# Designs tried in a protein design chat: miniprotein binders against q96jn8r1131to1294. Part 95

Target 1, 164 residues: q96jn8r1131to1294
Amino acid sequence: TLEFLENHGKNILLSNGNRTATRVASYNQGIVVINQPLVPQLLVQVRIDFLNRQWTSSLVLGVITCAPERLNFPASACALKRAAWLLRGRGVFHNGLKICEKFGPNLDTCPEGTILGLRLDSSGGLHLHVNGVDQGVAVPDVPQPCHALVDLYGQCEQVTIVNP
Short names: E, the ipSAE of ESMFold2; O, the ipSAE of OpenDDE; V2, 0.75 times the mean of E and O plus 0.25 times the DockQ between their complexes.

## First folded at step 9 (miniprotein)

Design W9 (at its last look DockQ between E and O 0.19; V2 from the best seeds 0.00; counts 0 for: pae O 2.2 > 1.5, placed apart)
Fold by ESMFold2, look of step 9:
Structure W9 (fold): chain B 164 residues (1-164), chain A 83 residues (1-83)
Amino acid sequence: as target 1 above (164 residues)
Amino acid sequence: SKEEDLFKEAEEFAKFALELLEKGDYLYAAEYYLLAAEDALEAGNPELAFEYARKAIELAKKSGNEELLEEAEELLEKIKEEL
């Protein structure tokens, strides 16, 4: 079953059978990774459980293609300068650099209860789903295998893996 | 070349840091200035790295985050060794 890996940011507490991640300190050190790689028929979904609107920016969602079990995570996903495709705010970032200014909704404004999903299509395109609605292809050809990643950054203090 | 690519990357990080600063996101802006400083230093431009690290320090102070400030100050000291 889908779980967050035990290898995660230092400010993360896992609970609910490792399906819930909570950032318990500060604004960062909140990277978590899903324990199974994405495959075309797999939709990985997380629900935003708790937000603290005192922070300006919110979670980052995306994928990494390096093996996550022993990866030394940086404090924040923005410093993932290799093997990373990330959605932040309205932008799409590859290895730390913005490659698309506007894609999908602004993640910094998504309220508690929003369900965010990631899946690959048959061509290796990475799709974002928001509350079950496909937002289209964020990244057209992601190398496989890749793993879904969430950075519980700033506003975002808790997410839970949910079934489609 | 690698140095030219790193220099261009440093400029992109600094540009994005300015965008974040204009939004009032001092924490993220400081983190991007640190990324810019690291790239500028690796590109062999310690003077530019110094300026980016000083901006990161200023923004870390405004954010009130002591751990980020210590990180930024440590990078500044490292850059000074290359000036």
Scores: ipSAE 0.611, ipTM 0.826, lowest interface PAE 1.6, mean pLDDT 91
Fold by OpenDDE base, look of step 9:
Structure W9 (fold): chain B 164 residues (1-164), chain A 83 residues (1-83)
Amino acid sequence: as target 1 above (164 residues)
Amino acid sequence: SKEEDLFKEAEEFAKFALELLEKGDYLYAAEYYLLAAEDALEAGNPELAFEYARKAIELAKKSGNEELLEEAEELLEKIKEEL
């Protein structure tokens, strides 16, 4: 089953069989990683459960290609400088550098209840899904194995892994 | 370019820091100014890095976090070497 790993950001508490992540303090230190690596055609989805409007920005979604169990998480996904492909706002980032200005919907404005998904296609392209709709390839040729990463940042205080 | 992206990232971190400062969260504001300083330095802008590092030091002191303060001061010394 899909679960968040016990190795996570300092402000995260896991519940619901490690399927729910809640950031219980501040606006950062909220990185979580899903236990199973992404394989072609596997759709991994998380639902935004709660937003705190006191903060700006929102969750970051992406993948890492390093071993997640040994990763020392920075305060935010923005500080990941290696082995990271991330979606933030409408931008796509690789190792902290923006590689695409506009992709899909603005993650910073997704309301509670939004279901966000990641899927690798047969060619290694990373797809974003929003409420079940494929938004297209965000990153081509993602190295494998890779793990889905969620940074509960800013407004985003809780997410839950949901099955397709 | 890489430098341009790093510069933009530095600005984003600084914006986050400023927002946190307005809310009185000195510790995390200091952390983000530190990140901004690191990016600015790597982007080849030691002057901007210096500014952010000084802010990080100031706020680290206010937060009472000695570890963060030491890290920020070490970075400041590195920045000075490139000015």
Scores: ipSAE 0.105, ipTM 0.548, lowest interface PAE 2.2, mean pLDDT 92
ESMFold2 (binder alone), look of step 9: mean pLDDT 91; pTM 0.918

Design X1 (at its last look DockQ between E and O 0.83; V2 from the best seeds 0.00; counts 0 for: pae E 4.9 > 1.5)
Fold by OpenDDE base, look of step 9:
Parts: C-alpha cells; structure tokens; sequence
Structure X1 (fold): chain B 164 residues (1-164), chain A 83 residues (1-83)
C-alpha cells in the first residue's frame, strides 16, 4: 500500500491512513515522501485536494535517491542540493538547478482535482502523468532506488495518494 | 511596484556578491542580505523569500559557496519573474 512516510515536513499532518497530507501552516515545510520506491511500471499518483490562493507557487513533484527515513527535510524542495530531481512550475530541476525550462503543464496552475503521477520506464526514464495522460519523459535516467517526493508548497495545502 | 522591488532585489544580490568577493565587512553583507529578505517578503513570492533566507543562513554559517549558490538561484528566478 502506498503511503506517505512519517518522516515529513514540520507543517504536515498525515491522515487517511497516511495517504493524505495536509499542510496546516504557512506556505512551506510541507515535504512528504511516498513509502515505496519507484520501480518500473509502478504508477504513483497524487491528487491535489485543496489550494490556497493566498500564495502564488504550488506543489513540487519529483524523486529523491537518498534514504527518505534519514532525510532532514528543509523548509522547501528548492533547498534540496543533492539526490533530487524535481518538477516545479514548468521546469525540471536537478539538485536545485534548472535543467529544463519547459516541460509538461505548469504545476503552479493545476487546479484542484488534478491527478499527478510519476512512473519509471524500463530505461530509467521518469514520466509525468497528468490526469492519467503520459506527458513524456521528464528525466531520462533516474538512479534507482528512488522515492517519489511531493512538496506541498505555496497554494497546495492538501494532496491524497490515489490508485491508478 | 512588484517589478521595482524585484529589480531592487536583483541589485542588492549583485552588490552582496561584489562585497563578498572584495572581502567586505560581514556586517555590511549581512545588512544587504537582511534587506533582501525584507524585500522578498514585501513581494510576497515564496521562492524569493526562501532563497533569501537560505542565502542569509549560509552566510551566517560561513559557507560562502552555498551563499553564492542560493544567490544564483534567486537571481535566475527573479529575472524570470521580470520576463
């Protein structure tokens, strides 16, 4: 069963059998990691449940290749300086640095109800899914094992892991 | 305006980098970075706020490489906001 790990950002409250993450304060400190590592053909999906329009940016989605149980989460995903491949806005970031300017939809403008998915293909390519539609390879070669990471940042105050 | 604030923020970051390279006083550099934080908060942009705070934190811990790192990220981000 896919769940969020108990090791998470300081402003996160887990519920619904640890399948729902809610950021209960501020705009940051909202990083969560999914328990099971990504393996080829496993589609991991989260649904944006609630957005707070007070803020401008929104959730960050990606993967980490370090042990999530030992990770001391920074206030935001932008502070991850190693072992991180992240989708932010329309950009792809590796260890904080932008490696692609435009990929897929703008995550900052995804409405509530949007289902975002991550999937590794057999060649190690990380795919983004949006509402069940494969948007293509965001990162061509991701080291394994890796874990899906969600930063409930800015507008994004709640997400829930959903089954495909 | 927000645009003016962003431009000011960029200027301050560039000045901070210059002072770091010249070996200016820690107090002067600190004041600039603190001002950047204030401007970022006034702008209300989450990432500008976070980058500013991270930059200041790295400076205070004496890690100039990471300071430069976050300033770089902040500058790139701020410049994109102005496009």
Amino acid sequence: as target 1 above (164 residues)
Amino acid sequence: SKEDLAKKLIELYKKALELVEKGASEEEIRKLLEEVVKIAEELGDEYLIDYAKLALEEFERGDLDDLRYYIKLALEYAEELLE
Scores: ipSAE 0.811, ipTM 0.922, lowest interface PAE 0.6, mean pLDDT 96
Fold by ESMFold2, look of step 9:
Structure X1 (fold): chain B 164 residues (1-164), chain A 83 residues (1-83)
Amino acid sequence: as target 1 above (164 residues)
Amino acid sequence: SKEDLAKKLIELYKKALELVEKGASEEEIRKLLEEVVKIAEELGDEYLIDYAKLALEEFERGDLDDLRYYIKLALEYAEELLE
């Protein structure tokens, strides 16, 4: 059963059996991690529940390859410079360095109700799903184990884990 | 205007990179980075605010490589905003 891990950003409140994460202050300190590593058969999906459109930027999705249970998370995913592959805006970032200018839709413009998914393929490629539609391989050959991460950043104030 | 502030921010970041490469005084560099934070906050853009604060933090920590890294990210992002 997928849940957000109890170790999370300090502005996060978990609810709904730890399947819903809400950022209750500021615009950052909103990193959450799924409690099980990704494996090729596992599709992790979250629904964007609530956006505050007064901000320009929105959530970040991605994976980390270090064990998340005892990490001291930074204020924002943008500060992850080790063991991280992130999707933000239209770009793909590895350890904070942009490695792809444009992949999939612009995450900063996804409306409330959008369902975003992450999974690995059998070759270790990281796939983004948007409203059930596979967007293709964002990152080839991500090391395992890796863990799905969401940063409830800027506009994004609440997400909920949903079943495929 | 917000466009004028973003252009000023870009100019200040470029100046900060120049000062770092020249080995200018810490006080002069810190003053520029603090002004960058203020302008980013006035613009209200979360990425610009984060980059500005991270740049200042890495400067205070003495990590010039990470300072340059965050300045370059901020410049790339700010140029995209002006399009």
Scores: ipSAE 0.172, ipTM 0.607, lowest interface PAE 4.9, mean pLDDT 89
ESMFold2 (binder alone), look of step 9: mean pLDDT 85; pTM 0.817

Design X10 (at its last look DockQ between E and O 0.81; V2 from the best seeds 0.00; counts 0 for: pae E 2.1 > 1.5)
Fold by ESMFold2, look of step 9:
Structure X10 (fold): chain B 164 residues (1-164), chain A 83 residues (1-83)
Amino acid sequence: as target 1 above (164 residues)
Amino acid sequence: SKEDLAKKLIELYKKALELVEKGASEEEIRKLLEEVVKIAEELGDEYLIDYAKLALEEFERGDLDDLRYYIKLALYYAEELLE
């Protein structure tokens, strides 16, 4: 039921019933968005399928609060200066500004097979899950509606939506 | 070396901030930002490349606040890489 939206980065090819996203060129243009907004009972999980070790940075996870169906995505999530909350490397970013130096694992070092999850709690807090383990609240009060976003950036060339 | 390129990039960004604050000519600032892009590409770090290109784009748009913003982010990130 969960799928990546048809509106996505230019270098993305969707497959597996739109549950798998592959970046087929370069290091960027790899933004994808989950087709349903997050609600407290929804856990969105993706598995890292393929990494290209020639790059040093890796995927970005997060949420956007703008309607995603017709949004013009920038080349990279780091250029999202409006309505975005991102987990990148070790940090948490809001509209391009780092608001937390370290939360959860370093996403740039997560190996293939890692399962990363996003959900909202009942208070609107954004939680990161890593291999089924809740890492706590990354962002305490995310405006709703919001959609989960993945940027297949740098090393990350393929992710697949998986069941909790 | 990548370390030498990162140090050069930091020097050029600091110079770019000084030129912007002093109101140097647009051609002088553009030339410096274009050199920043080249060095970031030679260094091959994805975020440094993106920040360099975003800085140049904001300069071309005439948005000096966003230009300063991306330069400061790039400086912070480049300094973290050297540690």
Scores: ipSAE 0.479, ipTM 0.777, lowest interface PAE 2.1, mean pLDDT 90
Fold by OpenDDE base, look of step 9:
Structure X10 (fold): chain B 164 residues (1-164), chain A 83 residues (1-83)
Amino acid sequence: as target 1 above (164 residues)
Amino acid sequence: SKEDLAKKLIELYKKALELVEKGASEEEIRKLLEEVVKIAEELGDEYLIDYAKLALEEFERGDLDDLRYYIKLALYYAEELLE
């Protein structure tokens, strides 16, 4: 069963059998990691449940290749300086640095109800899915094992893991 | 305006880097980075706020490499906002 790990950002409250993450304060400290590592043909999806329009940025989605249980989560995904491949806005980032300017839809403008998915293909390519539609390879070769990461940042105050 | 604030932020970051490279006093650099935080907060952009706070934190812990790293990220991000 896919769940969020108990090791998470300081402002996160887990519920619904650890399948729902809610950021209960501020705009940051909202990083969560999914328990099972990504493997080929496994589609991991989260639904944006609630947005707070007080803020301007939104959630970050990606993967980490370090051990999530031992990670001391910073206030935001932008502070992850190693072993991180992240989707923010329309950009793809590796360890904080932008490696792709425009990819897929703008995550900052995804409305509530949007289902975002991550999937590894057989060649190690990381795919983004939006509402069930494969947007293509965001990162061509991701080291394994890796874990899906969601940063409930800015507007994004709640997400839930959903089955494909 | 937000644009003006972003431009000011960029200027201050560049100045901060210059002061670091020249070996300026810690107090002068600290005050500059604190001003950056204030401007970022006034601008209200979450990532600029985070970058500013992270930069200040790294400076205070004496990690100049990470300071430069976050300033770099902030500069790129701020410049992108102006496009």
Scores: ipSAE 0.749, ipTM 0.908, lowest interface PAE 0.6, mean pLDDT 95
ESMFold2 (binder alone), look of step 9: mean pLDDT 84; pTM 0.805

Design X11 (at its last look DockQ between E and O 0.03; V2 from the best seeds 0.00; counts 0 for: pae O 12.7 > 1.5, placed apart)
Fold by OpenDDE base, look of step 9:
Structure X11 (fold): chain B 164 residues (1-164), chain A 83 residues (1-83)
Amino acid sequence: as target 1 above (164 residues)
Amino acid sequence: SKEDLAKKLIELYKKALELVEKGASEEEIRKLLEEVVKIAEELGDEYLIDFAKLALEEFERGDLDDLRYYIKMALLYAEELLE
């Protein structure tokens, strides 16, 4: 069963069998990691449950290739400088550096109820899914094993892992 | 055609990598990377444009590891476009 790991950002409260993450304070410190590593053709999805429009920006979605149990989470995923491929806004980032300016929908404007998914293809390409629709390859070659990461940042205050 | 451009881009990247490994002149490598940028722009693909510009930037910075990384990413992506 897919769950968020107990090792998470300081402002995160897990519930619903660790399938729901809620950021209960401020706008940051909201990183969570899904327990099972991504394997080819496995679609991992999270639903945006609640947005707080007090803040700007929204969730960051991506993968890490380091051991999540030992990760000391920074205040935001943007500060991850190794082993991280992230989707923020319309950009794709690797270890904090933007490697693509425009990809898929703007994550900062996804409404509540949006289901975001990550899937590795057989070639190691990381695909983004939005409401079940494959948006294409965000990162063409991701090392394995890797774990899906969600940063409940800014507006995004709650997400839930959902099954395909 | 776009397919031809993508193939040419792949060819140039491979040549660039070869020249880097052989320690060829910086000017020759720069010219190849600049041409890749132009081809990417002609293709109009956002990823290829970004990777090309990043590759050129890293080369100019002297970071060959990051250069190789972006070239690799570009190659993988470009090859996928041809599938």
Scores: ipSAE 0.000, ipTM 0.189, lowest interface PAE 12.7, mean pLDDT 91
Fold by ESMFold2, look of step 9:
Structure X11 (fold): chain B 164 residues (1-164), chain A 83 residues (1-83)
Amino acid sequence: as target 1 above (164 residues)
Amino acid sequence: SKEDLAKKLIELYKKALELVEKGASEEEIRKLLEEVVKIAEELGDEYLIDFAKLALEEFERGDLDDLRYYIKMALLYAEELLE
């Protein structure tokens, strides 16, 4: 029942029952949000389907705590200044400012086929999973409700929601 | 080289912050920010391009707080790239 919201970046085309998002132009305007808030202990996962190596930077993965269905998305997630906790490269960002310089794998180097997951633990900690493996707590206390966000940025041109 | 361009970009951003603080002419600041966009595009780094364009857009809107914000974000990112 998890789908990407119809409210998304301008360069996104949704397919596969709104479970697949493709960026069909440029390098940005690729923000998508999953339609249901994260449910504690339940893993939400996306697979990286296609990468375009002409770009250096790649996708951003994270959560937003404001209601996403009518939110006006910026061209890139790095411009979100409110209600956002984002994983970019190896860094963790809160409202566009780096709060942790090194967490988990470098998202800019994840290959096609990588499955990235987000999960809230019982205390509100946000965990990153890579190919099913818990990478630990990226953010210790995320306000709820929150929605998973993916920015199909730079290299990343397609992701698909997959079941755990 | 890409390192030389990144160092130039950092220098220009720092100068732009100084000019904004001192209340320099809009034309001088605009020319600096336009050069920053050019350098970011030559580097081909997507985040540098986004920050440069956002900074110029906020300057054109007269939003000096957001202009300073995007310049500082760009500086943090560019310095990380040189490490």
Scores: ipSAE 0.144, ipTM 0.568, lowest interface PAE 5.4, mean pLDDT 88
ESMFold2 (binder alone), look of step 9: mean pLDDT 84; pTM 0.800

Design X12 (at its last look DockQ between E and O 0.89; V2 from the best seeds 0.00; counts 0 for: pae E 4.0 > 1.5)
Fold by OpenDDE base, look of step 9:
Structure X12 (fold): chain B 164 residues (1-164), chain A 83 residues (1-83)
Amino acid sequence: as target 1 above (164 residues)
Amino acid sequence: SKEDLAKKLIELYKKALELVEKGASEEEIRKLLEEVVKIAEELGDEYLIDFAKLALEEFERGDLDDLRYYIKLALMYAELLLE
């Protein structure tokens, strides 16, 4: 069963069998990691449950290749200095550096109810899914094992893991 | 304007880096980074606020490598706002 790990950002409250993450304070400190590593053809999906328009930015989605159980989470995923491939807005980032300017939809403007998915293909390519639609390869070759990461940042105050 | 604030942030960060490399006084660098925090807060961009605070924190810890890292992130992000 896919769940969020107990090791998470300071402002996160887990519920619903650790399948729902809620950021209960401020706009940051909202990183969560899914327990099972991504393997080829496994589609991991989260639904945006609630957005708070007080803030401007929104959630970050990506993967980490370091051990998540002992990771000391910074205030934002974009502050991770290593082993991180992230989707923010329409950009793709690796260890804080932008490696792709425009990819897929703008995550900052995804409405509540949007289902976002990550999937590795057989060649190690990381795919983004939006409402069940494959948006293509965001990262062509992701080291394995890796874990899906969601940063409940800015507007995004709650997400829930959903089954395909 | 937000654009003006972003430009000011970039300017101040570049100045901060210069002062660090020149071995300027800690007080001068601290004041500069604190000003960056204030401007970031005025701008209201979450990431710029975070990066500014992280930069200041690393400076106070004496970790100049991480300071440079967060300044780099902030510069990149601020420049993106101007595109």
Scores: ipSAE 0.682, ipTM 0.884, lowest interface PAE 0.7, mean pLDDT 95
Fold by ESMFold2, look of step 9:
Structure X12 (fold): chain B 164 residues (1-164), chain A 83 residues (1-83)
Amino acid sequence: as target 1 above (164 residues)
Amino acid sequence: SKEDLAKKLIELYKKALELVEKGASEEEIRKLLEEVVKIAEELGDEYLIDFAKLALEEFERGDLDDLRYYIKLALMYAELLLE
């Protein structure tokens, strides 16, 4: 079953059979990765459980294509130099650089209870789902294997893996 | 003002890149990067703070390639604040 890896950001505590991640300090050091690679056409979802509006930025969602078990995570996912495709706000980023200015909803404004999903299509396109609704292709050709990543950044203090 | 701080931050990062390329003294570069961290903290932007601290950390580690990388990211984010 899907769980967050034990290799994660320094400020993360895992609970609920490693299906819940909580950032317990500061605003960063909150990267988590799901333990199994994405399987084409299978939806992987997390729910935003708790937000702290003290911070201005919020969570980042995306994928990495390098082996996550031994990776040294930076303070934020947007500092990943290689092998990362990320959704932040309305932007799409590859290895820290913006490649699309506007995609889907603004992740910085998603409320508690929002369910965010990632799915690879048959062409290797990465789709975002919001509360079950497909937002289209964020990244048209993601190398495989890849793992779903969540950065509990800023406002986002807790997420839980949920079934589709 | 926040605009003045962002412009100062951009100026300091550009100076840091120039000093690194010229092989300026370690102490001169460190002092400039420490000022960058203080200005980023005064600005209060979470990403600019993260990148400023990473730049100083990579400089202290002796990793000039990663130092340049984080300065590049920080410049892009600081310029977005001026738009």
Scores: ipSAE 0.245, ipTM 0.619, lowest interface PAE 4.0, mean pLDDT 88
ESMFold2 (binder alone), look of step 9: mean pLDDT 85; pTM 0.811

Design X13 (at its last look DockQ between E and O 0.80; V2 from the best seeds 0.00; counts 0 for: pae E 1.8 > 1.5)
Fold by OpenDDE base, look of step 9:
Structure X13 (fold): chain B 164 residues (1-164), chain A 83 residues (1-83)
Amino acid sequence: as target 1 above (164 residues)
Amino acid sequence: SKEDLAKKLIELYKKALELVEKGASEEEIRKLLEEVVKIAEELGDMYLIDFAKLALEEFERGDLDDLRYYIKLALEYAEELLE
């Protein structure tokens, strides 16, 4: 089954069989990684459970291609220096640098209950799904294996892995 | 204003990079980076705060490459805020 790895950000508390991640302090240090690597046609989804409007911005979603078990998580996924493809707001980032200005919906404004999904297609393209709707290829030709990453940042205080 | 703070932050980062390349004193560079942290906190932007703290941390570790990296991220982010 899909679960969050025990190696996670310092402010994360896992529950619900490690399927729920809650950031219990501050606005950062909230990175979690899903245990199973993405394989073609596997849809991995998380639901935004709670937003705290005290903060700005929201979750970052993406993939990493390094070994997640050994990753020393920085305060923000956007600080990852290598092997990271991330969706923040409407932008797509690779190793901290913006590679696309506008893609899909603005993740910073997704309400509670929104289900966000990641899926690799047969060509290695990373697709974003929003509430079950394929938004298209966010990142073409992502190296494999890769793992889905969620950064509970800013407003986003809790997410849960949900089945398709 | 927030815009003024962002501009000041950008200036300080550029100055910090210049001093690093010139081999300026560690104390002078440290002071600039600490000021950047303060400005970021005053600005209240979470990412700028994070990047500033990371930059300072890397400097204190002596990893100038990572310092340059985080400054680059911060500059790009701050400039985007001004657009």
Scores: ipSAE 0.830, ipTM 0.928, lowest interface PAE 0.5, mean pLDDT 96
Fold by ESMFold2, look of step 9:
Structure X13 (fold): chain B 164 residues (1-164), chain A 83 residues (1-83)
Amino acid sequence: as target 1 above (164 residues)
Amino acid sequence: SKEDLAKKLIELYKKALELVEKGASEEEIRKLLEEVVKIAEELGDMYLIDFAKLALEEFERGDLDDLRYYIKLALEYAEELLE
């Protein structure tokens, strides 16, 4: 069963059997990680439950290749300088550097109820799904093992893991 | 205006890089980075605020490579906002 790890950002409260993450303060300190590494048959999906439009920018999605159980998370995913590939706004970032200007939808505009998914293909390509629709390969060859990461950043205050 | 504040922020970041390269006083650089934080907060953009605070934090730790790293990220982001 997919769950968020108990090791998470400082402002996160886990609930619903660790399938729901809520940011309970500020706009950051909201990094969560899925407890199982990605494999080609695994689609990790989260639903955006709550957005607070008073903040700028919204959630970040991505993967990390560091073992997440004892990692000290930074305040925001933008400070992940190693072993991280992130989808932020319209861009794809590797260790903080933009490697693709436009990929998929602008995550900052996804409304409440949007279901966002991450999976690996057989070549190690990282795919984004939006409301069940594959957006294609965001990152062509992510090293394995890797774990899906969500940063409940800015507007995004709650997400829930949902079944495909 | 927000555009004027963003241009000022970019100018201050570029000045901070110049001061670091020529070995200006720590106090002069710190005060400039503190002003960057204030302008980012006035703009109300969460990434501008994060990058500004991270830059100041790395400067306080004496990590000039990470300071340059966050200034580069901030400049790229701020320039894109003005487009």
Scores: ipSAE 0.525, ipTM 0.775, lowest interface PAE 1.8, mean pLDDT 90
ESMFold2 (binder alone), look of step 9: mean pLDDT 85; pTM 0.810

Design X14 (at its last look DockQ between E and O 0.03; V2 from the best seeds 0.00; counts 0 for: pae O 7.2 > 1.5, placed apart)
Fold by OpenDDE base, look of step 9:
Structure X14 (fold): chain B 164 residues (1-164), chain A 83 residues (1-83)
Amino acid sequence: as target 1 above (164 residues)
Amino acid sequence: SKEDLAKKLIELYKKALELVEKGASEEEIRKLLEEVVKIAEELGDEYLIDWAKLALEEFERGDLDDLRYYIKLALEYAEELLE
């Protein structure tokens, strides 16, 4: 089953069989990683459960290609400077640098209940799904194995892994 | 100028890599990486600063593969700044 790893950001509290992540303090320190690596035809999805309008920005979604069990998580995914492909707002980032200005919907404005998914295709392309709709390839040729990463940042205070 | 600083940063990284491959003294390599940090800070570029610090950290940890990785990132980025 898909679960969040016990190695997570300092402000994260896991519940619901480690399928729910809640950031219980501040606006950062909220990185979580899903246990199973992404493989072709596997759709991994998380639902935005709660947004706190006190903060700005929202969750970051992406993948890492380093071993998640050994990763010392920084305060935010933006500080990941290697082995990271991230979606923030409408941008796509690689190792902290923006590689695409506009892709898919703005993650900062996704409301509660939005289901966000990641899927690798047979060519190694990373697809973003929004409420079950394939938004296309966000990152081509992602190295494998890789793990889905969610940064509960800013407004986003809780997410839950959901089955397709 | 910022251009001069970027060029100097590139030179120092290349020298550091050379010394690493030749098995030069750790102190000499450390000094180069520390100087890179200073130059990056003077440039005021957050990415170059981060990578410089990470490179130094990896060197101190003895992880030369990750050291090479961060230097590579920094070199590519710095060269783009000069274009």
Scores: ipSAE 0.019, ipTM 0.271, lowest interface PAE 7.2, mean pLDDT 92
Fold by ESMFold2, look of step 9:
Structure X14 (fold): chain B 164 residues (1-164), chain A 83 residues (1-83)
Amino acid sequence: as target 1 above (164 residues)
Amino acid sequence: SKEDLAKKLIELYKKALELVEKGASEEEIRKLLEEVVKIAEELGDEYLIDWAKLALEEFERGDLDDLRYYIKLALEYAEELLE
C-alpha cells in the first residue's frame, strides 16, 4: 500500500493512514516521499487538497534516486543537489539545474483538486500524468531504484495519495 | 518596483562574486549577502528567499563552491524574471 514515508520535512503532519500530508507551518520544510520505489506500471498519484494563496509558488514533484529513509532533507526541494529530478513551475530540473524549460502544465497554477501522477515506463522514462492524462516523458532515463517525491511548497499545504 | 528590487539583487550578487574572487574581507561579503536576503524578502519570492538564505549559510560555513552554486541559481532565476 502506498504511503508517505515517516522521514519527511519538519513541517509535515501525516494523517489518513500516512496517505495525506499537511504542511502545518511556513512555506517550506514540506518534502514527503512515497514509501515504495517506482517500478514500471506503478502509477503514484497525489491530489492537491488545499492551497494557501498567500504564497506565490506551489508544489514540486519528482524523484530521488538515493535511499530516502536516512536522507536529511533540505528545507526545500530547490536545494537538492544530488540524485534528484524535479518538475517545478514549468521546468524540469536535474540536481537544481534546469534541463527543460517547459514540460506539462505550470505547477504553480494547478488548482485544488488537480491529480498529479508519476510513473516509469519500461525504458526508465519518467512520465507525468495530469488528471489522468499522460503528458509524456519528462525525463528519459531515470536511474533505478527511485522514489517519488512531493515538496508541499509555497501555496501547497495538503496532498493525498489517491488510487489511479 | 519589483523590477528595481530584482535589478538590485542581481547587482549585489554580482558584487559578492567579485569580492569572493578577490579575497575581500568576510565582513564586506557578509554585508552584501545579508542585504540580498532583505531584498529577496521584500520581493516576496520564495525561491529567491531560499537561495539568498542558503548562500549566506554556505558563506558562513566557508563553503565557497556551494555559495557560488546558489548565487548562480538565483541569478538565472532573477534575470528570467526581468525578461
Scores: ipSAE 0.545, ipTM 0.806, lowest interface PAE 1.9, mean pLDDT 92
ESMFold2 (binder alone), look of step 9: mean pLDDT 87; pTM 0.836

